# VH-VL binders against Probable ABC transporter phosphonate/phosphite binding protein PhnD2 (phnD2), part 2

Target 1, 264 residues: Probable ABC transporter phosphonate/phosphite binding protein PhnD2 (phnD2), of Prochlorococcus marinus (a3pdp9)
Amino acid sequence: SADPDKLIVALIPDENAATVIQDNQGLKDYLTEAFDKEIELVVTTDYSSMIEAARNDRLDLAYFGPLSYVLAKAVSDIEPFAARIKGGTKTYNSCIIGNTKKGVTSFDDIKGTTFALGDPASTSSRLFPELTLAENGLTKGKDFQGVFLGSHDAVALAVQNGNAQAGGMACPILKSLKKKGVIDPSKVTTIAQSSPIPQYPWTMRSTLSPELKEKIRFTFLDLDSDKVLKPFNADGFASITDSDYDGIRKAGKLLGLDLSKFVK
Key: E = the ipSAE of ESMFold2; O = the ipSAE of OpenDDE; V2 = 0.75 times the mean of E and O plus 0.25 times the DockQ between their complexes.

## First folded at step 1 (VH-VL)

Design a15 (framework fv_acimtamig; at its last look DockQ between E and O 0.01; V2 from the best seeds 0.00; counts 0 for: pae O 12.2 > 2, grease 21 > 18.9, placed apart)
Fold by OpenDDE, look of step 2:
Structure a15 (fold): chain C 264 residues (1-264), chain A 120 residues (1-120), chain B 106 residues (1-106)
Amino acid sequence: as target 1 above (264 residues)
Amino acid sequence: QVQLVQSGAEVKKPGESLKVSCKASGYTFTDYYMHWVRQAPGQGLEWMGIINPYSGDTSYAQKFQGRVTMTRDTSTSTVYMELSSLRSEDTAVYYCAREVYGDYWSFDYWGQGTLVTVSS
Amino acid sequence: SYVLTQPSSVSVAPGQTATISCGGHNIGDKYVHWYQQRPGQSPVLVIYEDSKRPSGIPERFSGSNSGNTATLTISGTQAMDEADYYCQAWDSYTYVFGGGTKLTVL
């Protein structure tokens, strides 16, 4: 249906599902009232599953990471329309972190370690960490060994407790985990931050009615509810377009990513 | 209760392969790394490798690279360790042991061990 | 490769304190774990992260780690404590075990 009574809203599993659902409860309530529709939040098991769901037109709205969005856009008819803003920017950074006790506090210290990554389709816990490491003369398989742990919080915890001596994750998530007391700042050292990355895009399926699409766009861009924005650590949502993510496409190409490997 | 139950003892000949299983229960299978450690008769513990049950990623001790393969089946919460080109020196008790990633936890639970004897 | 060195054997009288050392270069910068293995049994974690005790492990077991030596201490040693003890740490893609120490209770 171009105007369904229920909207399926998918969220990328960059943290554990319980946290993701809790953080988006305010949004769910807000959208329910704004659209006068049933809102169903969905958190997939991994990034590829979310891409596949989009490909099969099972999602009405979807909140992707930048890389996963690019991958999804290549195989589905989705439209980006909004991203969170903070401090006047629509960007965030990826962080490389190390275990403090084990003395992993520089790029040289990463040699010979296990490096924790999130999901293969993750922007800030795979793509940019690998790029940064490569730029600093570290080659995966030669200088360090990578391990995928599925989520950013898993990366942080693994590094904190030494199962992985280093790792890559979104800086905002790291900050949040520290604030919540999940991560002890004295146990995890930030080794580097990436260049600015375009923020997570909200997307909608192209087959929705033009009227509903405009309403969705307006609702997000006009949103100023603290109950919604606080969990996002955002000042609001701003308009974005597909071209805003051309840099991600370029970065993916540099790493030789094959898009077909991310679709089931 | 957490349990790691391994497959039974095996007798092998040189050149053959062994495959030991470790079935986990009593906890979330994908939340813990699984390790394989062996112990030759009268000798110490020797780490063989690690597998991430969530992703299937593995890392092996250099000594066993090219001969060892670790796999998992999430549907049955089982980890497997296969060692090929067996030698008499591979005679040992093989253990699976779990470790949680994200905590400085060591190997807090061990399987009962699987004796593999390699002899002509 | 990183090496952990343990004495081959330690003897102690019942009720006395047993001390088992684990030597390694800058081992104090690592987390060291200790395992007890009785004859014919699987190893059991007795100390983790240098000095932490798992639930169910008697308070007479303690651990420390500084400089180049980690130490497992068993106060008021009992006959049931007779076992092999292994220290363990991580280095360069490898989980390293010490050679093990045979603790004999006289």
Scores: ipSAE 0.000, ipTM 0.499, lowest interface PAE 12.2, mean pLDDT 92
Fold by ESMFold2, look of step 2:
Structure a15 (fold): chain C 264 residues (1-264), chain A 120 residues (1-120), chain B 106 residues (1-106)
Amino acid sequence: as target 1 above (264 residues)
Amino acid sequence: QVQLVQSGAEVKKPGESLKVSCKASGYTFTDYYMHWVRQAPGQGLEWMGIINPYSGDTSYAQKFQGRVTMTRDTSTSTVYMELSSLRSEDTAVYYCAREVYGDYWSFDYWGQGTLVTVSS
Amino acid sequence: SYVLTQPSSVSVAPGQTATISCGGHNIGDKYVHWYQQRPGQSPVLVIYEDSKRPSGIPERFSGSNSGNTATLTISGTQAMDEADYYCQAWDSYTYVFGGGTKLTVL
């Protein structure tokens, strides 16, 4: 319905599902109080499953990455409304990382190695890593072996453990993993960082009532509780529009992304 | 291990500009936000603004909008703060301060401070 | 704009407990950080995220935060603890300091 009593809220599986769910319990409680509705958090197995769920009208709110949003928007009636702010900006960066013990500290060291990627529909653990490598003369399948590991934490762990010699992932997630002690900073070096990437958009299905959509937007923009915001690594939320992601659409076309790989 | 070393004291006249440098060492420069905070003689701490050393993106306190510019040079791990159209009330010690890794709203390391005196 | 209110001064006898307050609307929903500034020195972070102590800060420093008041507590206060103390929080894209409290140990 246009004003359901329960909202299904999907969260992109950019880290393991238990962590993603736990980090969003504060937001769930905040939204439950603000909307007087039941809030169900859902984490799909991969990005393409989330895109398909949006295509089939199974989600009320969805927290996509930039590329997965662009792919979902192309096949679904959704609209973006808010993105987190950190350090005064609505952008973040992708990091190219290398295993220090195996001596992978430059682009030249990536040649002939295994390069860890996240989900095929990931912006900062697939799209931007491949573009950054291409800009430096390295083509996936020609100059290095790309392997898809599904999530950013899996990429980081594979590089730390030496199961992949290099990898690409969101810089903020790498920082968080280092802070938590999951990643030893001495074992993983940053080779390069991307140009700024627009932040992950919060989206809602367009078929929600206009009144509920405005309430959702205001509720996110008014959120200022540090304790609710800390798991997001965010200062707060700001408004966004679909055109903010046009750069991602251009980047996807440059890489030759096949939309059919992400929907059934 | 972490060090923030600022440029030396300056004496300025009203209407001039000041530019203070803050050189970081002992950590990955682009992984932490940098702030500028000032303290007029006998007064409290006043936040001026923030720079993301990786992207160069900035945000300034409303009081300083239009007068302050913060920049960085990643090759030297240095942040700069420039304050233009100086007034006598801009006499203060200017500090750079690093935002805590992963807990981005507190300042764990501070520079030694740079005294800037603005007098006619 | 968001305001953090501190008493201008607090006096305590050596060995006693000093309590410094930081008042703010719904400050309990925010993380509060505390800085010590000795005369002629740069500020030093002594408590972050309400109650966490950085490495090297003595156990006698503690903090709490609920409702409209955050509190810095110094147990067994020593002469070396004489300093100005500032609380700090974030609100609406602004980093806000309290006005400062001068702790005197007599």
Scores: ipSAE 0.006, ipTM 0.564, lowest interface PAE 10.0, mean pLDDT 89
Fold by ESMFold2-Fast, scan of step 1:
Formats: sequence, C-alpha cells, structure tokens
Structure a15 (fold): chain C 264 residues (1-264), chain A 120 residues (1-120), chain B 106 residues (1-106)
Amino acid sequence: as target 1 above (264 residues)
Amino acid sequence: QVQLVQSGAEVKKPGESLKVSCKASGYTFTDYYMHWVRQAPGQGLEWMGIINPYSGDTSYAQKFQGRVTMTRDTSTSTVYMELSSLRSEDTAVYYCAREVYGDYWSFDYWGQGTLVTVSS
Amino acid sequence: SYVLTQPSSVSVAPGQTATISCGGHNIGDKYVHWYQQRPGQSPVLVIYEDSKRPSGIPERFSGSNSGNTATLTISGTQAMDEADYYCQAWDSYTYVFGGGTKLTVL
C-alpha cells in the first residue's frame, strides 16, 4: 500500500488540454490543501493513453469517462469512488448535432454525410451517438461516414464550421461551449438527446494505503465549496460503485464493439 | 419568449393532497433544472426541491421529505409538485422557477405562482 | 442548518444609496444571488454570483460578497425600487433564502 508525497491526477481529454487543466485548477488547489501533498494534473493525448497509464499503475487519481473507465477497470487495479451530482442526478446525456446552414436538422439528413465522433473510447461522443443512430436505422460505414476527431470541442467546432455535417458529443459540453460563445446556437441544431449516461467516475488506484483512500473519498464527498463545484456544474460529488457502469458494458455489447481491441 | 405558466388557485382541507402544475415554453424544456419555492402569507421564500426535467431525478428539502413528490411530462413540457398530508401551515403561494445554466444556483424565470389555501 | 440573516427593513430617501446585508458563516466562499419581489408579483433576479447583473437590470444595482457578509447596494434609489429583497445561497444540497428585507423609499 502506498502513501506518496505527490499525487498524480489524470483528467480525461474530453476537451483541449488547456481547457481541461483550467477547469480543474480549483479542485487541484482544494486537494493540495486537504492532503498537504503536491498535486500533479496530467492530461494524456487520448483516452487510450490514459487507460494505458492506469494499467501501468502510473495514476493515483483518474477522472475517466464512463466507457474509458470500463475499459481501464478491466486491465487496472483501480476503484471508482465519486461522481458529480446535481439535483439528485448522477447522469448526463449525449447530443446528436447537425450543421444548420447545410440543412442537417433531422436523422434523415445525416444519411450520406460525414459524422464527427470524438475519441473511440468516448461514451457520449462515440458509443451513444452510434447506438442512437443505429436505433434510427443509420449504420456507420453504410449510411454515413464516421470521422474521429479526438475530443468533444473538436466535434462541436467541426459541425459548426461545416467540416462535418453532423456529430455526436456530450450535451453538457455543448451547453458550456454555447454559454462561452464558442458555439453559435444559430449554426448548430440539436437533432436528438440520448438516454441517461452515468456521470464520469473519479477513480483511485487500489494499492494506495487504506488511510489515504478513505481520506480521498471523504475529501470529495464532503466538498461543498461553490467556487470549486461551479466548473463541474454540480451540487457536489456523490458516492458511486462499479455496478453503476454495467449499463455502459451492455451498451458496448449492443453496438458490437470488440472491447478487447482497446486493451493491449 | 420564455414562460412558466402555473395551474390555478386551490382550496384544500387538512389531510388532503395538492398537485400544482407548471407548463414551460420558449426554450428546450429538458435543458434546465426546475425548482419549487413556496411563500406563506407575509413570510419569506422557502425552497422545496429541484427536478431534472430530462431524467426525472429529484432532490427535496429535508422539511418536505416524505410529503413532497416532483414529476415531469416531457411531451407537454410540464413539471408537477405534489404535497400530501396538508396542514393549515401549508397555506402559501407555490412557485416554479427555472435554474440558469452556467450562472449557477440562481433562478432566472419564475411562474406566476399558485395560491393554495388549506383550511377546514 | 445554514442560515442567512437579513435585516427585516431598510429605509432610504429617494436618490440615496440603500444597502441590504445578508449574513452567513463564511458566505464569501459561496455564490450569493439576490431577488426583488414587488407586492403581488413573482420574484425577479437582480444580482447573481455575488456581483453580476442580468440583462435589463439597472446599473444602480450592485453586489459584493466577502467574509461573513454579502451586500446588495442600490444607488440613486427610486420609488420603483420599493420591494422585498431576498438573498439566496447553496449549502449542503439545499438552496437557502434569507428572511427578506423590506426596502422603503421615503
């Protein structure tokens, strides 16, 4: 069991690294004070790189997306402990969006287009968009061409600029980009919203000392600072368990994903 | 034009239940949390709870836990607040209020209010 | 349980500055929002996140929040500013309102 002087905290690259790091500065400062330890924020190039870092025991804390968590959990000694909560909600959703000027405002308009996807291991910018499209009679590679752009903000910008006619991404990230003025609501139409997706899990490596693991758990669950919680769009962090992500495992099977291909 | 339109005034007897509706229009109903706040005659504002119109998830103030139920109907863009085991002290104007996205925990639009009188 | 304390009433002459306080333990670490309620009307958001004004709210309205006290300031008060004012903050999964302050412009 380990009790390191420095905690390596990995954050999933769901947006560009600068945005991810900036949004987590308040949490970093809070954790630095709470633990009296150096906190190093790490943002990997892609979701697979973060999964590999977890597999090699290089991460003390990791904020995964749901699918990347399921993939990492299969090959790593990690445990989930907290997720953001708002008004009793520990879920979010995925949005299918279309370029307004190119006339993409419905499922039928997606046929024959280039559809922007985030990272291959993303839940809300890959797995759920593809499932939603399939449920509406649209199959990737048959009815539309998928292109992986690596992050949710890249998907939103590609659709807005017309480099892709449609795309899939997390609805909360789309709302954030609209609020910040990065995405113009008149240029991007929301075609559909998915069923609920469990929120991103905070995880810790299981080999940390029991005392440190409990301190980490309580530090997140007892957090009630408005200034720290605002970037997370949250009332707080609430306890979660691995079984909360069983729906993601089922969704992967429904789409026919070979989950073993994400593990090397 | 964002509007929240509530159901009309009610007169109830102690022990009965109350169900107030709030119909939203002018925005995407599932994109904003909705709150219920009440105000007894001559008294201040009292928060009752929050509902996520997308998922139906709720969180209630401790004082109302066990007596209040909040629901929504996405096909009609309507939220509901049901309060059971009514007492004279539940006489109040009941408001629905929309939470601002990105300007956290504040309420930008309010319904017109529903006066509920509980008397024998 | 977290409590927000407001004076029950504040009186000012027309054109003068009104100051309404909202006291709470370490309230400066929270976001405070302010609502105006005229008789028979629904509340109106006048200040959010301590000091920001919604579109359409006059520049006469301003706010601050530090330590144990948040403050709503109304400069150049007018008769139309007569109303009850409520502060609001979030604490431990609940939204807390102050008791309200009746502003009278004499």
Scores: ipSAE 0.561, ipTM 0.829, lowest interface PAE 2.6, mean pLDDT 91
ESMFold2 (binder alone), look of step 2: mean pLDDT 93; pTM 0.947

Design a16 (framework fv_acimtamig; at its last look DockQ between E and O 0.01; V2 from the best seeds 0.00; counts 0 for: pae E 12.9 > 2, grease 20.1 > 18.9, placed apart)
Fold by ESMFold2, look of step 2:
Structure a16 (fold): chain C 264 residues (1-264), chain A 122 residues (1-122), chain B 106 residues (1-106)
Amino acid sequence: as target 1 above (264 residues)
Amino acid sequence: QVQLVQSGAEVKKPGESLKVSCKASGYTFTDYYMHWVRQAPGQGLEWMGIINPYSGDTSYAQKFQGRVTMTRDTSTSTVYMELSSLRSEDTAVYYCARTHYYDILSGPFDYWGQGTLVTVSS
Amino acid sequence: SYVLTQPSSVSVAPGQTATISCGGHNIGDKYVHWYQQRPGQSPVLVIYEDSKRPSGIPERFSGSNSGNTATLTISGTQAMDEADYYCQAWDSYTYVFGGGTKLTVL
């Protein structure tokens, strides 16, 4: 329906599902009151399951990562509308990390090792780690072996415990895991960080009524309460467009992404 | 208004070094990679290298490895290129040019500085 | 050592269509950009990502890219279009320019 009484809101599983749900409870409560609608949060098993749900028109709102958004947009009638602002920017970075005790502290130390990646459709734990390593002369499959571990926290833990000697993940998630005590800073070395990445887009299905879509946009953009924003780890929200993700789309195409591997 | 303003023309002797600056304005400095491209008199464009102004990481064309150093100062939104052990064949106009950070694989160079003529002669 | 090959010169009469080629192995799998450089001036982007035109570039500039050849096309060529034109692509962590083509409007 174009104006449903319940909105299904999917959240990308970039961390443990309980963590993802917890981090978004404040937003859920805010949207419930703002829209006078039931809000159901959904966290899928992996990124491809979320892309498939969007393709089958099962989601009203969806919080994708940049690459998973690009993949979903290619097969779904969705549009991006807002991204969070933090520290005056709509961007974040991917970090290349190494196991400190095993002596993986530089790009040269990554050669010949196992490198942990998140979900195959991840921007900051797959696409940008591969780009950052390539910028420094290291090619996946030639200079190191990549393994997909599903989520950013899984990457961080594998590097900390030495199951992978190095890995790539979102820098903000690594910072959060260190603050929470999940990751011991002395056991994980940050080797490098990527260029800025456009922030995760909030999206909505284009088949919602024009009036509801406008309400959704303004509700996110006008949110200015510190008490509501702090649980999102955000200073506010800013408008975005599909073209803000053209660089991600181009990088995915140049790296030969096979869209059929991400949809059924 | 995007602007890339380079330092003025220089005359150098063989064996000296050159250092050209490129001051950026009108955009978020750390959202764009900066490149250096040179053009010898009557010749085409030759890419020299790239710097990520956010991290300071660099990558240089193989021809210039060991002679070129690129640095930046984020507080002044300025990139520097230093080329050492100059020879007469290093006489060229040196340009800075930018690419958006997510276009790292393919460009384009959407804005160029005005160029800095460096003449190497004895 | 990826190489982009351009003709050294192209001449056209005013009002005619100029085409400038850029040859490269499997260049159709790459994004190609084109720059105009007037005498004594810095290069200016005129076409990006094979066929897109930046704001302020006349509609008579267009581009295409397939197989082993990218092409810059200037329809209704004017005297102000006399310049050197360079194609550019990325390969193996390097940014590669063609040798340049001098467009003369006779």
Scores: ipSAE 0.006, ipTM 0.456, lowest interface PAE 12.9, mean pLDDT 88
Fold by ESMFold2-Fast, scan of step 1:
Structure a16 (fold): chain C 264 residues (1-264), chain A 122 residues (1-122), chain B 106 residues (1-106)
Amino acid sequence: as target 1 above (264 residues)
Amino acid sequence: QVQLVQSGAEVKKPGESLKVSCKASGYTFTDYYMHWVRQAPGQGLEWMGIINPYSGDTSYAQKFQGRVTMTRDTSTSTVYMELSSLRSEDTAVYYCARTHYYDILSGPFDYWGQGTLVTVSS
Amino acid sequence: SYVLTQPSSVSVAPGQTATISCGGHNIGDKYVHWYQQRPGQSPVLVIYEDSKRPSGIPERFSGSNSGNTATLTISGTQAMDEADYYCQAWDSYTYVFGGGTKLTVL
């Protein structure tokens, strides 16, 4: 069992790396003091790179999206322990959006268009959008062309700028971008929202010492510093288990994804 | 310009349910969380729960879990709070209140409704 | 389970400074908000995030928060400031209010 002097903490690149790193500096400082250890934040180029880092036991803590967690769990010795509470809940939704000026305001308008997707291993910017479209009679590659842009902010910008006519992304990230003035609400229409999706899991390497694992769990679950949580956009953390992500496994199978064999 | 207007006073019997409304105006309804807070006569403020008007997601104080339901109607910019299995101790003024910052529960309640007096008597 | 403790009452002479305390374990790590409630009226936000004033609140209202105590300070207290004052904080899963302090100006 391991008790390293430095903890490597990976964060899923759901937005550009600079934004992800900046938003998590307060958490880094809190964990540094709480563990009395050096904390290194790592943002990989894509979701698959983070999965591979976990597979090779190179991450001590990893903040995955739901689907990327399910994929990593199949090939890595990791365990989930906490998810953020945001607005009093442990769930979020996926949004399907359209370019207002190009007249994409309903599902029918998506036929024949270019649809922006995030990373292939994203829940809210790939899996749920494709499933929602299929349930409404729209199949990727047949009724519309999908393009993978790698992150949620890239999807939002592409739809706003008309480089894609429609796209799928996390509703909370869309709201954040609108509040920051990055996305103009008059230029982007929300066509649909998905059912609730479990929040991103915080995970730890299973080979960490039992004492360190308990300390990590306690540190997150007992975090109630508003001043640390505000930049991270969290109200707190709640305990989770692997079975909380069984719905994601089911959704992946419904879309025809082989979760055990997913590779780039 | 921001206004939260609540429904009128109600008198209920033990075992009944109440449903209070709060109509918002003067801002983008879906950009701010709405809370419900009650105050028994001569007592302090007690938080009951929160609703996200955009998603409809809710979270309730443990004391009210199983008895309270919060909903919203985006077409009328209105939130509702329903409390079931009423007891005499539920006699209180019920307030809706808006969170100053979106997505952060640690934010303040910057605007409050006028309150709805609910009397539960046998 | 998190508890915010306020004195039940505070009395000051007109023009003097009133201080109202709000005690809580490690409250300095939390944002504290303060509400004023006059009889028969809804609460009004007077201080948020420890020390910030909403538009329309006089500069004589100020706040601080460190360690285990947050404080609302009213300088040059006026008769119109007579009210109940409540502190508030978020604790993981819920908002918590203090028991309230009745301010009397006499």
Scores: ipSAE 0.289, ipTM 0.641, lowest interface PAE 3.1, mean pLDDT 90
Fold by OpenDDE, look of step 2:
Structure a16 (fold): chain C 264 residues (1-264), chain A 122 residues (1-122), chain B 106 residues (1-106)
Amino acid sequence: as target 1 above (264 residues)
Amino acid sequence: QVQLVQSGAEVKKPGESLKVSCKASGYTFTDYYMHWVRQAPGQGLEWMGIINPYSGDTSYAQKFQGRVTMTRDTSTSTVYMELSSLRSEDTAVYYCARTHYYDILSGPFDYWGQGTLVTVSS
Amino acid sequence: SYVLTQPSSVSVAPGQTATISCGGHNIGDKYVHWYQQRPGQSPVLVIYEDSKRPSGIPERFSGSNSGNTATLTISGTQAMDEADYYCQAWDSYTYVFGGGTKLTVL
């Protein structure tokens, strides 16, 4: 249906599902009232599953990471429309972190270690960490061993407890985990930060009615509710376009990513 | 107070299935992952698997893959562990134990159930 | 697979210090937890994250972890401390226990 009574709103599993769902309850309520529709929040098992769901037109709205969006866009008819804005910016950074206890505090210290990554389709816990490591002369499989742990919080925890001696994750998530007391700042050292990455895109399926799509865009861009924005640590949502993620496409190409391998 | 209360002892025959329950109380059910650990008579502790009570997602030890199924009922704050194709070697005390969801990779098993003895004999 | 190695048994006289080792390759890079299991009872967490003590655990229990060995230390050992002790860590999506150490208080 081009104008369904229920909207399926998918969220990327970049953290524990419980956290993701909790953080988006305000948004759920806001959208329910704004659209006078049933809103169902969905957190998929992994990034690939979300891409597959989009490919099969099972999602009405979807909140992707930058890389996962690029991958999804390649195999589905979706369109981005909004991203978080904080302090006037629509970008965030990826962080490389090390276990402080073991003195992993520089790129040289990463040699010979297990390096924790999130999801293979993750921007800030796979793509940019690997790029940064490569730029500093470190190659996965040669200089360090990579392990995919599924989520950013898993990466942080693994590095903190030494199960991985280093790892890559989104800096905002790291900050949040420290603030919540989940990560002890004395146990995890930030080794480096990436260049700015375009924020997570909100997307909608293209087969929705033009009227509904415009309503969705307006609702998000005009959104000024503390109940919604506080969990997101955002000042609001700003307009974005597909071209805003061309840099992600280029980055993916540099790593030789095969898009077909991300589709189940 | 935190409590993990398990179902009672069972006697099974080879080839049958066992299903043990673990009812949680005294804390937010979905804030903790639940592990299953077993201990054969006179032997050490053996990790079987983990379940996320919120999502129902599971991960099993390789040894038990294909035979073990972990499920949860959020309405009753209960986790279940089913083990099929039982063998005499499956005779053991089975424990449930929790770990905070923020500590799945770093944290300990801070509370344990009382254990469920399952005897597999012909 | 990752393996944690413990001595099968340790004996100590009352009031003396008991030391239980847990060996593993680069185990110092990991957080190690310790569990006490008295006969016929469920395991009880006594040390977590190498050296932290849960509420209710006596101060005579302590832990350390470096290199290839984690250590549980029980000072002023009492008869009630007689039990099996297990070390535990996470590795490669598996939670691993040591073989256990039987502590006998003579």
Scores: ipSAE 0.015, ipTM 0.510, lowest interface PAE 8.3, mean pLDDT 92
ESMFold2 (binder alone), look of step 2: mean pLDDT 93; pTM 0.951

Design a17 (framework fv_acimtamig)
Fold by ESMFold2-Fast, scan of step 1:
Structure a17 (fold): chain C 264 residues (1-264), chain A 122 residues (1-122), chain B 106 residues (1-106)
Amino acid sequence: as target 1 above (264 residues)
Amino acid sequence: QVQLVQSGAEVKKPGESLKVSCKASGYTFTDYYMHWVRQAPGQGLEWMGIINPYSGDTSYAQKFQGRVTMTRDTSTSTVYMELSSLRSEDTAVYYCARGRFEYSSDWYFDLWGQGTLVTVSS
Amino acid sequence: SYVLTQPSSVSVAPGQTATISCGGHNIGDKYVHWYQQRPGQSPVLVIYEDSKRPSGIPERFSGSNSGNTATLTISGTQAMDEADYYCQAWDSYTYVFGGGTKLTVL
């Protein structure tokens, strides 16, 4: 339906599902009031499942990561409309981290180790870490063994606990985990920080009515509730366009990603 | 001990520039945003701007755009605030303050420096 | 520019409850934080995120925030509570402080 009585809102599983759902209860309440509709929050088990749900027109609103968005956009009738802003910027960075006790403090120390990666369709915990390592002469499967752990918090914990000697993840999520006391800063060293990555896009399915799409766009862009924005680590949401993600498309091609492997 | 220690008092003439330092200790410097807040004699608190010590990214209050610059040095755990084209109205105590957040921005200031008195007079 | 309005002064007798208001349009949709500043000293955070107390702040301090008014409440007010109190909220990429309230304990 172009104007459904219930909106299905999907959130990327960049951390464990219980945390993602709990953090977004404020958003759910806000959208319920703003649209006068039932809101259902959905967190899939992995990024590819969310891409598949979008491909089958099952999501009304979807908060993707950059790479998962460009993958979903290739196979789905969706449009991006907003991204979070903080400190006046719509970008974030990927971090390469190492276990301090195991002496992993530089790129050379990664050679011969196990490197923790998030979801295969993640920008900051897969795509950018692998590109950064390749630019520094380290190739996955040749110079180090990659292991996909599915989420950014899993990567951070694996590196802290020594289950992997190094890993890649979103710098903002690492910072948040340190703040919460989940990650001890003395046990994890940041080896490198990537160039800026465009923030996670909010998207909507294009088949929603023009009136509803306009209402959704302005509801997010005009949102000024600190209580709703807190879980997004955001000062607000700002307008974005599909072309803002062209750099991600280029990065994916440089790494040789096969789009068909992310969709069933 | 967790603390912020600022540079000493300064006396400036109109048109000059000031540069105040704030040295952090007792916590991981790059884990918290740092803010600068000033207070004119007998007046209230006025926010000037913010710096992310991890990235160096800054954002300034509109009133100070074009004459304030914030920087940091991660090797010394120090942030700096430079204010140019000083006027008598810039006479104030300047504070650095640590922003606290968990899964959000720096919503509140949980640790403050001792303040730096800057007097601008001719 | 967003404005937070506080009364300039509040007076209470020792042991009485002091109430300091912070008015702002739809302030209930924002987080409000409160700072205590004694003469010649740096501000000290006493309440954050509307109602939470930092470690070391007495239970006498509490906060609330709804509609257009946030409130700092100090029960059993003591002489040591004499200070200026500032509310603070974020709006549109800036941090706004109220004008401050001078609390006098007679």
Scores: ipSAE 0.006, ipTM 0.482, lowest interface PAE 10.8, mean pLDDT 88

